# Ledger of designs, part 13: VH-VL binders against o97563

Target 1, 195 residues: o97563
Amino acid sequence: CSCAPAHPQQHVCHSALAIRAKISSEKVVPASTDPADPQKMIRYEIKQIKMFKGFEKVNDIQYIYTPFDSSLCGVKLEANSQKRYLLTGQILSDGKVFVHLCNYIEPWENLSFLQRESLNHHYHLNCGCQITTCYAVPCTISAPNECLWTDWLLERKLYGYQAQHYVCMKHVDGSCSWYQGRLPLRKEFVDIIQP
Short names: E, the ipSAE of ESMFold2; O, the ipSAE of OpenDDE; V2, 0.75 times the mean of E and O plus 0.25 times the DockQ between their complexes.

## First folded at step 9 (VH-VL; framework fv_tixagevimab)

Design f4 (at its last look DockQ between E and O 0.42; V2 from the best seeds 0.00; counts 0 for: pae E 2.02 > 2)
Fold by ESMFold2, look of step 9:
Structure f4 (fold): chain C 195 residues (1-195), chain A 117 residues (1-117), chain B 109 residues (1-109)
Amino acid sequence: as target 1 above (195 residues)
Amino acid sequence: QMQLVQSGPEVKKPGTSVKVSCKASGYTFTSSAVQWVRQARGQRLEWIGWIIVDSGNTNYAQKFQERVTITRDMSTSTAYMELSSLRSEDTAVYYCARYDEGAFDYWGQGTMVTVSS
Amino acid sequence: EIVLTQSPGTLSLSPGERATLSCRASQSVSSYYLAWYQQKPGQAPRLLIYGASSRATGIPDRFSGSGSGTDFTLTISRLEPEDFAVYYCQQYDSSPPYTFGQGTKVEIK
């Protein structure tokens, strides 16, 4: 399974839902009613703690589904545990909540202060911003609503310091920049962003 | 059980410093922020400053900027507020409160600081 | 600095009456960053409402919050004897300092 890199904000913006939940149990189920279809899914029973996005599609989520086979991007979650997860995913046409390995799924305890704040308030409000991955210098914005994601360039990490501590926020003039109200913008970001 | 336990009462002379501790338990300290607030007898709540625990970043009200330092020790889950150059008008109860997901939902019991000659 | 002005300064009411407390900000505040607290003598503040309208855990249904922009309201639909206290609003929008109003004292008539 191969995933295109995406910033946590992009994951929230592109997903139909984002929730915090515990996993109660798991069960292997058929993927369809067709007996010739060998596909299996894992159905996770969850206890939803909080919904951050998806209110217009669902009201209370009891089950989530993922492919059984890891080659089809199935995700393994720790069942019968007090471990809390951030889950992002899609809603299928039959109403089932679907998650896979390429979604943004993290133990809640791994999220930073700013990520938790942004799930509650900032990420879904700023989906009009573009976030572009920087792989090498030079890396410059090409549009005013663009923020440059520098974690790969500076730290060789998918989710580095910038992903953990900044939000790309849209201003009234339609431009976007990394959120500066609680944290100063680091010098490395400025040197890359200003060509 | 989530709680914030503050250090005991302090009696200080003008011109000295005080350091109040706020020990957190029952929640993930590193993913929160802690504010410090004071209240003189019969007066309103006054915001002093706060710290974002995981980054260590602080902000202070301008009134206190030159005299306050807020710190934390992540290994002991404890926040600290130090106020220097104490004056009689600094006599107040000092509170810490935890911020998480939009709310200051847990408050310490308060620490009485008395500045008297 | 955002100044929060609460009104009235004192609200004298009887048990069973409806209390309406106002908090006005000197500039617009996101509702997400507006909270209400109750404080009784000798006690720490107790969170009642966060996000302008969300009730904190364990807070009775008679407490409700509303408002946006510069005008916010705390309502106690039917005062109980234990509700006679001082009430504060606080804003903590992204630009510190995170200020409190001066308080509204709700006292028995």
Scores: ipSAE 0.569, ipTM 0.813, lowest interface PAE 2.0, mean pLDDT 89
Fold by OpenDDE, look of step 9:
Structure f4 (fold): chain C 195 residues (1-195), chain A 117 residues (1-117), chain B 109 residues (1-109)
Amino acid sequence: as target 1 above (195 residues)
Amino acid sequence: QMQLVQSGPEVKKPGTSVKVSCKASGYTFTSSAVQWVRQARGQRLEWIGWIIVDSGNTNYAQKFQERVTITRDMSTSTAYMELSSLRSEDTAVYYCARYDEGAFDYWGQGTMVTVSS
Amino acid sequence: EIVLTQSPGTLSLSPGERATLSCRASQSVSSYYLAWYQQKPGQAPRLLIYGASSRATGIPDRFSGSGSGTDFTLTISRLEPEDFAVYYCQQYDSSPPYTFGQGTKVEIK
C-alpha cells in the first residue's frame, strides 16, 4: 500500500465524511455477496461521537469497512477500547462507509489544538484552496489559491509542523495562505512561496 | 468525562493577591486553551483572559492587563489565574472554561473570591 | 473591542411559548465564533450553541441558533420550566477581549 502524502485539510476536503468515534468491535466479513469473490473486509462497529463532515450523506454511522489485507491498505483499529479516533473516509456505491490506510485516521488525542478546532470550521471552509505537497526543490505555487506544504520536504514525515499548526485559508481576493492558529484570534498568515 | 475542578473559596484583604486553580481531567489538556471569566453578584459575565496550553501564550482584557497572570501546569493539567492588588470590586465568582474544537464547552464550578477589609 | 448587545433585557413568558433572544454585535462577527450560554442561579454557564447555530452536546433540539454578521438569534421553540434562566452570548472572533453580552433574563410570566 502506497499513499500520496496530503495535508490533513486536504484529507478532510477530499473525504466524504469526517467523524470522531470509538471502535466497539470488529468482524471479518466478505467483501461482496459474490461467492466467487474471495476478498475479505474488516467491519468495525463504531460508536459515533461527532460528525464534522458528511451530514448530508450519512446519519449515525454504525459500521465502517476496511480491507482485511494490509496490502490493500487495510486499517487496524483498536476495538473494545475507550480510544477515540478521527476517521475520514468515503461512501461506497452500496452505501457502506469505507476507510483505508490512505485516509486521514488519527487517535483523537494526537490532534493538535488547531486541528481540533479546524475540523469544525477551518478545513471545510477553505477547501477552495489547493494544498500542494512539496517533494523537491524548487517548489513553487502555480496559482494564487495554492499553499505549499513542506512537511515532507523539510521533516520527511507526513504530519509535521505545518500539518499540526497551520491551515491554508482563502482570502477575499481568492488567494490562499497559511494561517497559524496558535492563537486563534491572532491571525498570522505566512506566505510560503518556496521552501 | 471531561471536567474542570476549581479551587475553593477565597477571602482576601485589599492589596493582596489571589491565585485560583482549575484542574482539568477527561481530555487532552495540552491540546486546549483555558479562559477565565468572572461574575460579580447580579452582574454580567466578564472576560478576564485566556491561555493556550501547549504554547503558554496568553491574552488578557485591558482592564486586567497589569494585575492578572494566567498560567498552566501541563504535568498536572491545571490552569491558574492570579489576580494581584485586589480591590473590593474584584469580589466575584471566577470561572475557568475549556476551549476545544472551537468552543468554550466545559466550565469549572466557579470560585468565590471575596475581597474585604 | 466588539460590544455585544442583547435584547430584550428581560423576557417574560409562559411554559410552552416560543422565546426569541437577540445578540447584536458592534461589528461583524464570524458565525463560527459566536456562542450562547445558559446560566441558572448559583451555577456556572452552560454552553448551548457554538458557531452561531451548532448545538453543544446534550443540548435539546428546542434550542437553536441563527444569524450572521452583526445579528444573531437564540430561539427556544417551546419553553420548558427548566429553561427559565439568564442567557449570554459571547464572541471570540477578533482580538481580545472575548466579550459577552449583558445577558437576557428569561423569566416565568
Scores: ipSAE 0.626, ipTM 0.860, lowest interface PAE 0.9, mean pLDDT 93
ESMFold2 (binder alone), look of step 9: mean pLDDT 93; pTM 0.942

Design f5 (at its last look DockQ between E and O 0.82; V2 from the best seeds 0.76)
Fold by ESMFold2, look of step 11:
Structure f5 (fold): chain C 195 residues (1-195), chain A 117 residues (1-117), chain B 109 residues (1-109)
Amino acid sequence: as target 1 above (195 residues)
Amino acid sequence: QMQLVQSGPEVKKPGTSVKVSCKASGFTFTSSAVQWVRQARGQRLEWIGWIIVDLGNTNYAQKFQERVTITRDMSTSTAYMELSSLRSEDTAVYYCARYDEGSFDYWGQGTMVTVSS
Amino acid sequence: EIVLTQSPGTLSLSPGERATLSCRASQSVSSYYLAWYQQKPGQAPRLLIYGASSRATGIPDRFSGSGSGTDFTLTISRLEPEDFAVYYCQQYDSSPPYTFGQGTKVEIK
């Protein structure tokens, strides 16, 4: 299972839903009605605590589904506990909520101040911005609505400081830049954006 | 379950400093912000400043910029507000409140600070 | 600095009546950053409404908020005896300071 890197904002923007939930139970179920199809899914029963995106598209979510096999990007979640998760995912054509390893899934307690704020107010409002991964210098924007994601370049981590503490915000002129929520832009990002 | 507990009342002379503490329990302190607000007798609530706990960054109202320092200690889950060069006009109840997910949902009980000769 | 002006200053009503409290901002405020509080003598403020219209945990459904831009309203649909208090709005949009209105006292007639 191999995933294209994406900033948390991109995960929220590209997902049909984003919720905070607890996992009540799990059950292995068939992936299809075809008796010759050996594929299985895990059905997680959830208790939804809050929906950040997708409430116009689905009524109360009771179940989420993921592939049983980790080689098919199945995800293991801790069932029957008080652990709260941020879950992002898609809605299949039959109405099932589907999640996998390439979605943004985190224990809620691991999220930063700005990630929590942005799930409530910023990410979904700024999906008109493009976020481009910067792997090496030179690294420059190719469009006005682009923010350069530099966590790999600066920290050798996909979910580094920018993933935790920045949102790519659209300005009135249609351009985008990194916003750290009531804080000045750090100098190191300025130097890299225009090398 | 979740609460903010502030330090006890203070009586101070003009020209001195006061430091009020605000200890959090029952929630993740590091993902919060904490505001400080005061209220003189019969007056409106007045915003002093706040701190974003995980980054440690602060913002203050211009009126207090030269006299206030807001800090936190993440190991004790405690925010602090220190006000220097006290004047009689600083006599008020001082409150802390925590911010998470768009609201200031928990408030401390208040700390009375009295400045008199 | 964004100034919040509340009206009326005092609202004299009887239990069972509907109360309508106004908060007007000197410039536009995102509704996400607008909250209402109740305060009784000797107590800290109590959050009632956040995001201009969302009720805080444990707040009865007789409290509702509305508005956007510069004009915001708190409504108490049917006053209970415990609702006689002072009410404040606060904005925390953009750059500080995060200001409060001067309050509306709701008192028994």
Scores: ipSAE 0.620, ipTM 0.826, lowest interface PAE 1.8, mean pLDDT 88
Fold by OpenDDE, look of step 11:
Structure f5 (fold): chain C 195 residues (1-195), chain A 117 residues (1-117), chain B 109 residues (1-109)
Amino acid sequence: as target 1 above (195 residues)
Amino acid sequence: QMQLVQSGPEVKKPGTSVKVSCKASGFTFTSSAVQWVRQARGQRLEWIGWIIVDLGNTNYAQKFQERVTITRDMSTSTAYMELSSLRSEDTAVYYCARYDEGSFDYWGQGTMVTVSS
Amino acid sequence: EIVLTQSPGTLSLSPGERATLSCRASQSVSSYYLAWYQQKPGQAPRLLIYGASSRATGIPDRFSGSGSGTDFTLTISRLEPEDFAVYYCQQYDSSPPYTFGQGTKVEIK
């Protein structure tokens, strides 16, 4: 399973739902009602603690589904644990909540201050901003509403300093720039990376 | 259970410094922020400053910018407030409070600081 | 800085009556970042309302918050004996300082 890197803000914006939850139990279930389909899913029973996104689509989520195999981007969560997760995912046509490895899924305790804060407000309020992943130089903005995400380029890791401590915020004029949430600072990162 | 436990009362001479501690337990300290607030007897709450724990970024009220230092030790889940050049007017109860999920929901029990000659 | 002005300074009421407390900001404050606290003598402040209208955990439903922009209100629908205290509003919008109002004392008539 391979995923395109995305900033946590993008994950939230592109997901149908975002919740904090505990995992109560797990069960292997058929992927479909078709006996000829050998595909399996893991169904997690969850205890939803808080919903950050998806209010208009789903109420209290009881079950989430993921592929059985990791090769199909199945997610392994710790059931029967007090561990809390941030879960992002999609809603399937049949109403089932679906999550996989390419979704932003993190132990709640691993989230930064800004990430926690941003889940409540900053992320969904700024989905009008585009966050572009920089893979190589040069990396330049193509529109005023674009922020360049340079964690991979500069730190060679998926979630670096920008992912943890910055949010791409939209200005009144429609342009976007990186901010540290409650502490709006000067632009810390260059939006034009030259060779 | 989530709680903040502050250090004991202090009696200080004018011109000296005091450092009050605020130990957190029952929650993820590193993902929170801590504000410090004081209250003189019979007076209103007065905001001193705060710190974002994971980054260590601080901001102080202008009144205290030259005399206050707020720090944190993530290994011990403890926040500190140091106030220097103490004056009689600094006599007050000092509170710490954690910020998480959009609110300052847990407060320390307060630390009485008395400044007298 | 944003100045919060609370009114009235003192509110004298009897148990069972409705209490309405005002907090006015010198400039617009996001409703996400307005809180109300209760403080009794010799105790630390206790969070009542956050986000202008959300009750903190364990807070009775007789407490409610409302308002937006520059005008915010804390309402106690029916005063209980334990509700007589001083109430403070605080804003923590955007950049510090995160200022408090001067407080409203709710006392027994």
Scores: ipSAE 0.857, ipTM 0.920, lowest interface PAE 0.5, mean pLDDT 94
ESMFold2, look of step 9: ipSAE 0.599; ipTM 0.812
ESMFold2 (binder alone), look of step 9: mean pLDDT 92; pTM 0.937
OpenDDE, look of step 9: ipSAE 0.790; ipTM 0.897
ESMFold2 (binder alone), look of step 11: mean pLDDT 92; pTM 0.941

Design f6 (at its last look DockQ between E and O 0.02; V2 from the best seeds 0.00; counts 0 for: pae E 15.2 > 2, placed apart)
Fold by ESMFold2, look of step 9:
Structure f6 (fold): chain C 195 residues (1-195), chain A 117 residues (1-117), chain B 109 residues (1-109)
Amino acid sequence: as target 1 above (195 residues)
Amino acid sequence: QMQLVQSGPEVKKPGTSVKVSCKASGFTFTSSAVQWVRQARGQRLEWIGWIIVDSGNTNYAQKFQERVTITRDMSTSTAYMELSSLRSEDTAVYYCARYEEGSFDYWGQGTMVTVSS
Amino acid sequence: EIVLTQSPGTLSLSPGERATLSCRASQSVSSYYLAWYQQKPGQAPRLLIYGASSRATGIPDRFSGSGSGTDFTLTISRLEPEDFAVYYCQQYDSSPPYTFGQGTKVEIK
C-alpha cells in the first residue's frame, strides 16, 4: 500500500467523517454478502466519543470497516483497550463507514494541542485553502489561496512541525496563510495586557 | 435473541411437492444468505442450495437443480425451500442455516419430510 | 466438486482423553472457508470452528482447529461427557456445491 502525502487539514477536508472513538472489539467478516467472494474486511465495533465532521449523514457510529489484507491498505487498530483514536474515513454506498491506511488515523494522545482544537473549528472551516506539498526546491506559491507544506522538504517527515502545529487559514480577501493558533495567556500576564 | 424457526413435519406422496419455511428473528435478514441442507437417517449432511437474501440470487447443487426452488420474503424475514417431484429417497430432515460474518452460525431446528405412498 | 474425507470414522475414547479428528479435501481449500460442526442425535448441527481455526461464540476453549491446503484437524483437548457426538467438516470455497465430510463419531469407550 502507498499513499499520497496529505496534511491533516487536507485529510479532514477530503473525508466524509472525522471522529474520536475507542475500539471495543474486532471481527473478520466477508467483504460482500456473496459467500463465494474470498475478500475479507475487519469490522471494528467502536464507542464514539465525539464527532467533528459527518453530522449530516450519521450521528452515532457503531461499526467501522477496513480491508483485512495489508496490500489493500487495511489498518490495524487496538481493540478492547482504553486507547482513543482520531478516525477519518468515508461512507460507502451501502452506508458502511470505511477507513484505510491512507486516511488520517492517529492515537488521540499523539495529537498536538493545536490539532485537537483545530478538529473542532479550524480544519473544516478552511477547506477553501489549498495545501501544496513541497518535495524539492524551488517551491513557490502559485495561487493566493495556497499554503506550502514543507515538512518533508525540511524535516524529512510526513507529519512534521507544520502538520502538528499549523492550519492553512483563509482570510477575508480570499488569500490563505499558515496560522499557528493563539495559545492561552498565562495568568501572570493578564494585568499587563488588560486596558 | 437470534434464531431460525422452521415449519413443522410433512408427510407427502411421491410425485408431489413440499415447501419448507425458515423464519429469522433477532438479526438483520437482508445482510445474510441462507443455505439448505438435508440429512437422511444415518447419512451425511447433503448441501442442497442457498440464497443471497438481499439480491435473491440462488445456487443449487446439480443433483437438485431441476427440482428445487429457494426463495425468500423480505417483509416476513422468511426463506423457503420447495422440492418437487418427490421420491422416497427424499425422506430426510431438512435444515436451513444462515450465513453472515463468514460462517453458518445459526441453524434451524430441522423439518422432517417423509415421502411415502 | 470438492470431496471431504474424514478419518477415523469412529473414535472410541474415555472422558478426559484427547480427540484428534481429520478432514482431508480432494483439492486445496482456503482455510477461510473450512468449518467444523458438532451434531447430537435428534439435533441440528452446531457450529464449533470457522475459518479452520476460529472458535465460534460460546464454544469452550478445549475445541481447537488447525490445518491448511488439503489437511485440516479438529482437536478436543480433554473430552467431556457432553462431547460424545458426531463431528462434520464443511467447505464453502469458491464454487458450489458446499460439501460436507461423512462425519467422525466420537463415542464413549
Scores: ipSAE 0.000, ipTM 0.464, lowest interface PAE 15.2, mean pLDDT 85
Fold by OpenDDE, look of step 9:
Structure f6 (fold): chain C 195 residues (1-195), chain A 117 residues (1-117), chain B 109 residues (1-109)
Amino acid sequence: as target 1 above (195 residues)
Amino acid sequence: QMQLVQSGPEVKKPGTSVKVSCKASGFTFTSSAVQWVRQARGQRLEWIGWIIVDSGNTNYAQKFQERVTITRDMSTSTAYMELSSLRSEDTAVYYCARYEEGSFDYWGQGTMVTVSS
Amino acid sequence: EIVLTQSPGTLSLSPGERATLSCRASQSVSSYYLAWYQQKPGQAPRLLIYGASSRATGIPDRFSGSGSGTDFTLTISRLEPEDFAVYYCQQYDSSPPYTFGQGTKVEIK
C-alpha cells in the first residue's frame, strides 16, 4: 500500500465524511455477497461521537469497513478501547462507509489544537484552496488559490509543523494563504459555516 | 479528573513583576489553550490574554499588551502569566481557564495578587 | 472590541421563579463563541452554557441559553436556592479582547 502525502485539510476536503469515534468491536466479513469473491473486509462497529463532515450523506454511522489485508491498505484500529479516533473515508456505492490507510486516520489525542478546531470550521470552509505538496525545489504555486505544503520537503515526514499548525485559508479575492490559527474562527468565516 | 491548580497568593510592591502559574492535569494539555482573566474586588471579569499551548501563539488585550507575558511549559503542563510594572490597580484575583472544544470549561481556583506600597 | 452589555444589573427573585438574563453585543457574535458563566462569592466562574445554547457537562437542565446575532439570553426555568449568584456572558468570536459582560446579579427577593 502506497499513499500520496496530503495535508490534513486535503484529506478532509477529499473525503466524504469525517467523524470522531470509538471502536467497539471488529468482525471479519465477506467483501461482497458473491461467493466467488474471496476478498474479506474488516467491519468495525463504532460509536460515533461527533461528525465534522458528511451530514448530508450519512447520519449516525454504526459500521465502517476496511480491507482485511494490509496489502490492500487495510486499517487496524483498536477495538474495545476508550481510544477516540478521527476517521475520514468514503461512502461506497452500496452505502457502506469505507476507510483505508490512505485516509486521514489519527488518534484524537494526537491532533493539535488547530487541527481540532479546524475540523469544526476551517478545513471544510477552505476546500476551494489547493494545497500543493512540495517534493523538491523549486516549488512554486501555479495559481493564487494554492498553498505550498513543505513538511515533506523540510521535515521528511507526513505531518510536520505546517500540517499541525496551519490552515490554508481562502481570501475574498480568491487567493489562498496559510493561517496559523492564533484566534478562534473570525466572524467573516463563521458566517459561512452557520446554517 | 480535569483540573487547573494555580499558584498561591502574591503580595507585591508597585513596579515589580508577578508570575502566576496554572498547572493542568487530567487532560491533554498540549492540545488545549489557556486564557487568563482577572477580577478586582467587586468588579467584573476582565480578559487578559490567552495562549495556544502547542504552537505557543499568544494574544493579549490591548490594555496589557506591554506588560503581560503568557507562556507555557508543555513538559509540566503548566501555563504562566507574568505581569510587570505592577500598579495598585492590578490588585485582583487572577484566573486561568482551559479552552477545549469551543469553550472555556475548566477554571483554576484563582490567585490573589495584592499590589501595595 | 465587542462590548457585551448585560441586563438587568440586578434581578431580585424568589426560589421557584423564572429568571431571564440578557446579554447584548455591540456587534454580531457567532453563536459558536458565546458563553455564560456562574460565579458565587469567593469562587471561580463556572461554565454554564457554551455555543450560546449548549449546556456544559453537569449543568442542570433548568439552565438554557438562546439567541443569535447581538441578542443572547440565559434562562433559569425554576430558580433553586443555589442559583443565586452573579452571571457573566463572554464572547470570543473576534480579535481580542474576548470580552465579558458586566454581569447580572441574581439575588433573593
Scores: ipSAE 0.736, ipTM 0.879, lowest interface PAE 0.6, mean pLDDT 93
ESMFold2 (binder alone), look of step 9: mean pLDDT 92; pTM 0.939

## First folded at step 10 (VH-VL; framework fv_tixagevimab)

Design g1 (at its last look DockQ between E and O 0.38; V2 from the best seeds 0.00; counts 0 for: pae E 2.9 > 2)
Fold by OpenDDE, look of step 10:
Structure g1 (fold): chain C 195 residues (1-195), chain A 117 residues (1-117), chain B 109 residues (1-109)
Amino acid sequence: as target 1 above (195 residues)
Amino acid sequence: QMQLVQSGPEVKKPGTSVKVSCKASGFTFTSYAVQWVRQARGQRLEWIGWIIVDLGNTNYAQKFQERVTITRDMSTSTAYMELSSLRSEDTAVYYCARYDEGSFDYWGQGTMVTVSS
Amino acid sequence: EIVLTQSPGTLSLSPGERATLSCRASQSVSSYYLAWYQQKPGQAPRLLIYGASSRATGIPDRFSGSGSGTDFTLTISRLEPEDFAVYYCQQYDSSPPYTFGQGTKVEIK
């Protein structure tokens, strides 16, 4: 399984849903009703704590599905624990919620203050911004509504300082820039910081 | 299970400093913010300042900007409020409170600070 | 700074009665960042309502919050003996300070 690195904001924006949940149990299930299909899925029973995105698509999520095999980007979550996760994913045509390794899935306790605030107030309001991952120098924007994400380039890790403490916010003129919050509660009180 | 436990009462002379601690337990301290509020006897709650724990960013009320310092130690899950140049009018109960997703949901038990000659 | 003015200063009621407390802001405050607290003598404030209308965990449903803009209300549908206390509103929307109202004392008639 190989995934293109993406900023948490991009993950949320490109996902059908984002929730905080506990994992109650897991069960291996067939991927389809076709007996000839050998593919398996892991079905997690979850306890949804909060929904950040997807209100219009689903009310309360009881089950999430992921590929059984890690080679197919299956995700292993800790069931029967008090561990809370941020889960992002998609909704399949049959209504099932689907998550995989390339989705932004993180223990809730690992999220930064800004990330937690942004899930509630910032990410979904700034999906008009394109966050582009910088893999090499030079890295330049192609449009004013684009922010360059440099964690991968500068820190050599998936979720670095920008992922944890910055939001790409859209201005009135349609342009976007990185903001870091002294007061992340309101957009106007967030400091603009360029990488 | 989640709680904020503050340090004990303080008796100080005018002109000195006091440092009150607020220790978090039952949750991961780093992803939250902490505000400090005080209340003189029979008076309203007065906002002092707050700190975003993981960044260390602080904001203070104008009244206290020259005398207050709010800090945190992530390794001990403890927030601190230091108030210098103490005056008699600083006599109050000082509270810390945790900010989580739009609310200050957990409060310390309060620390009485008495400033007297 | 945003000034929060609570009214009335004192509300004298009997158990079982409805209590309506007002918090008026000097300027518009986002509902997301308006909270109500209950404080009893010798105790720390306890969060009742956040986001103007969301009850905190463990708060009885007789407590409700409403309002937007500059006018916010805390309602106690039927007062219980333990509800007689001082109530504060707080905003933390704009730049500091995250001000409190001066409080409303709900006392037994």
Scores: ipSAE 0.878, ipTM 0.931, lowest interface PAE 0.5, mean pLDDT 94
Fold by ESMFold2, look of step 10:
Structure g1 (fold): chain C 195 residues (1-195), chain A 117 residues (1-117), chain B 109 residues (1-109)
Amino acid sequence: as target 1 above (195 residues)
Amino acid sequence: QMQLVQSGPEVKKPGTSVKVSCKASGFTFTSYAVQWVRQARGQRLEWIGWIIVDLGNTNYAQKFQERVTITRDMSTSTAYMELSSLRSEDTAVYYCARYDEGSFDYWGQGTMVTVSS
Amino acid sequence: EIVLTQSPGTLSLSPGERATLSCRASQSVSSYYLAWYQQKPGQAPRLLIYGASSRATGIPDRFSGSGSGTDFTLTISRLEPEDFAVYYCQQYDSSPPYTFGQGTKVEIK
């Protein structure tokens, strides 16, 4: 299972829904009604705590589905636990909520202050911005609504400091730039973006 | 049991400094921001500044920028506010409050700081 | 700086009556950054409403918030004896300082 790199904001923007939930139980179920189809899913029963995105399509989600097989990007979640998760995912044509390993799924306790704030107010409101991964210098903006994602360049990981502490914000003139809440930008990030 | 417990009352002379502590318990201190607010007798609440606990970054009201320092000690789950060059108009109750998901939900009990000659 | 003006300054009412408190901002404030607090003598403020309309944990249904832009309202549908206090609105939109209104005192007639 191989996932395209995406900033947490991109994950929220590309997903049909984003919720905070606990996992009550799990059950292996058939993937379809076709008796010739041997594929299985895991159906997780959840207790939804809060919905951040998805109100126009669904409310009060009871079940989520993921492939049983990890080679098909199935995700393992801790069932019958007080552990809270951020879950992002899609809604299938039959109405099932589908999640997989390439979605942004994290224990809620692992989220930074800015990520929690951005889930409540920033990510889904700024999906008009483009986030472009920088792999090497030089890395420059090619459009006014573009932010350069530099975690790989600076830290050799995709969910580094910028993924955890920055949101790409749309301004009144239609341009976009990185915003670290109500705090100044780190100097290292500024040096790369504006050498 | 979630709480913020502030240090006791202070009486200070003009021109000196005061450092007020705010000890968190019952929640993961590093997951939040902490603001500092003051209230003089009979006056409205006045925002001083805040700190993002895990990062240590601060933001201050311009009025206090040159005199206030907000810090934290993550090992003791304690936030601090230090105000220097004290004046009589700094006499107030000083509060700390926790920020969580768009709200300031827990407040310390307040620390009375009296500046008198 | 965004100035919050609360009205009335004092509201004298009896238990069981409806209270309507106003908070007007000098410029537009996102509802997400608007909160209401209750403060009793000798106590810290207590969060009632955040996001202009969401009740904080443990706040009874008789408290409700509404409004957007520059005009926000706190409503107490049926005053209880414990509701007589001073009420403040606060904005913490992007530009500090994050200001409070001057308060509305709700007192027993």
Scores: ipSAE 0.465, ipTM 0.764, lowest interface PAE 2.9, mean pLDDT 88
ESMFold2 (binder alone), look of step 10: mean pLDDT 91; pTM 0.936

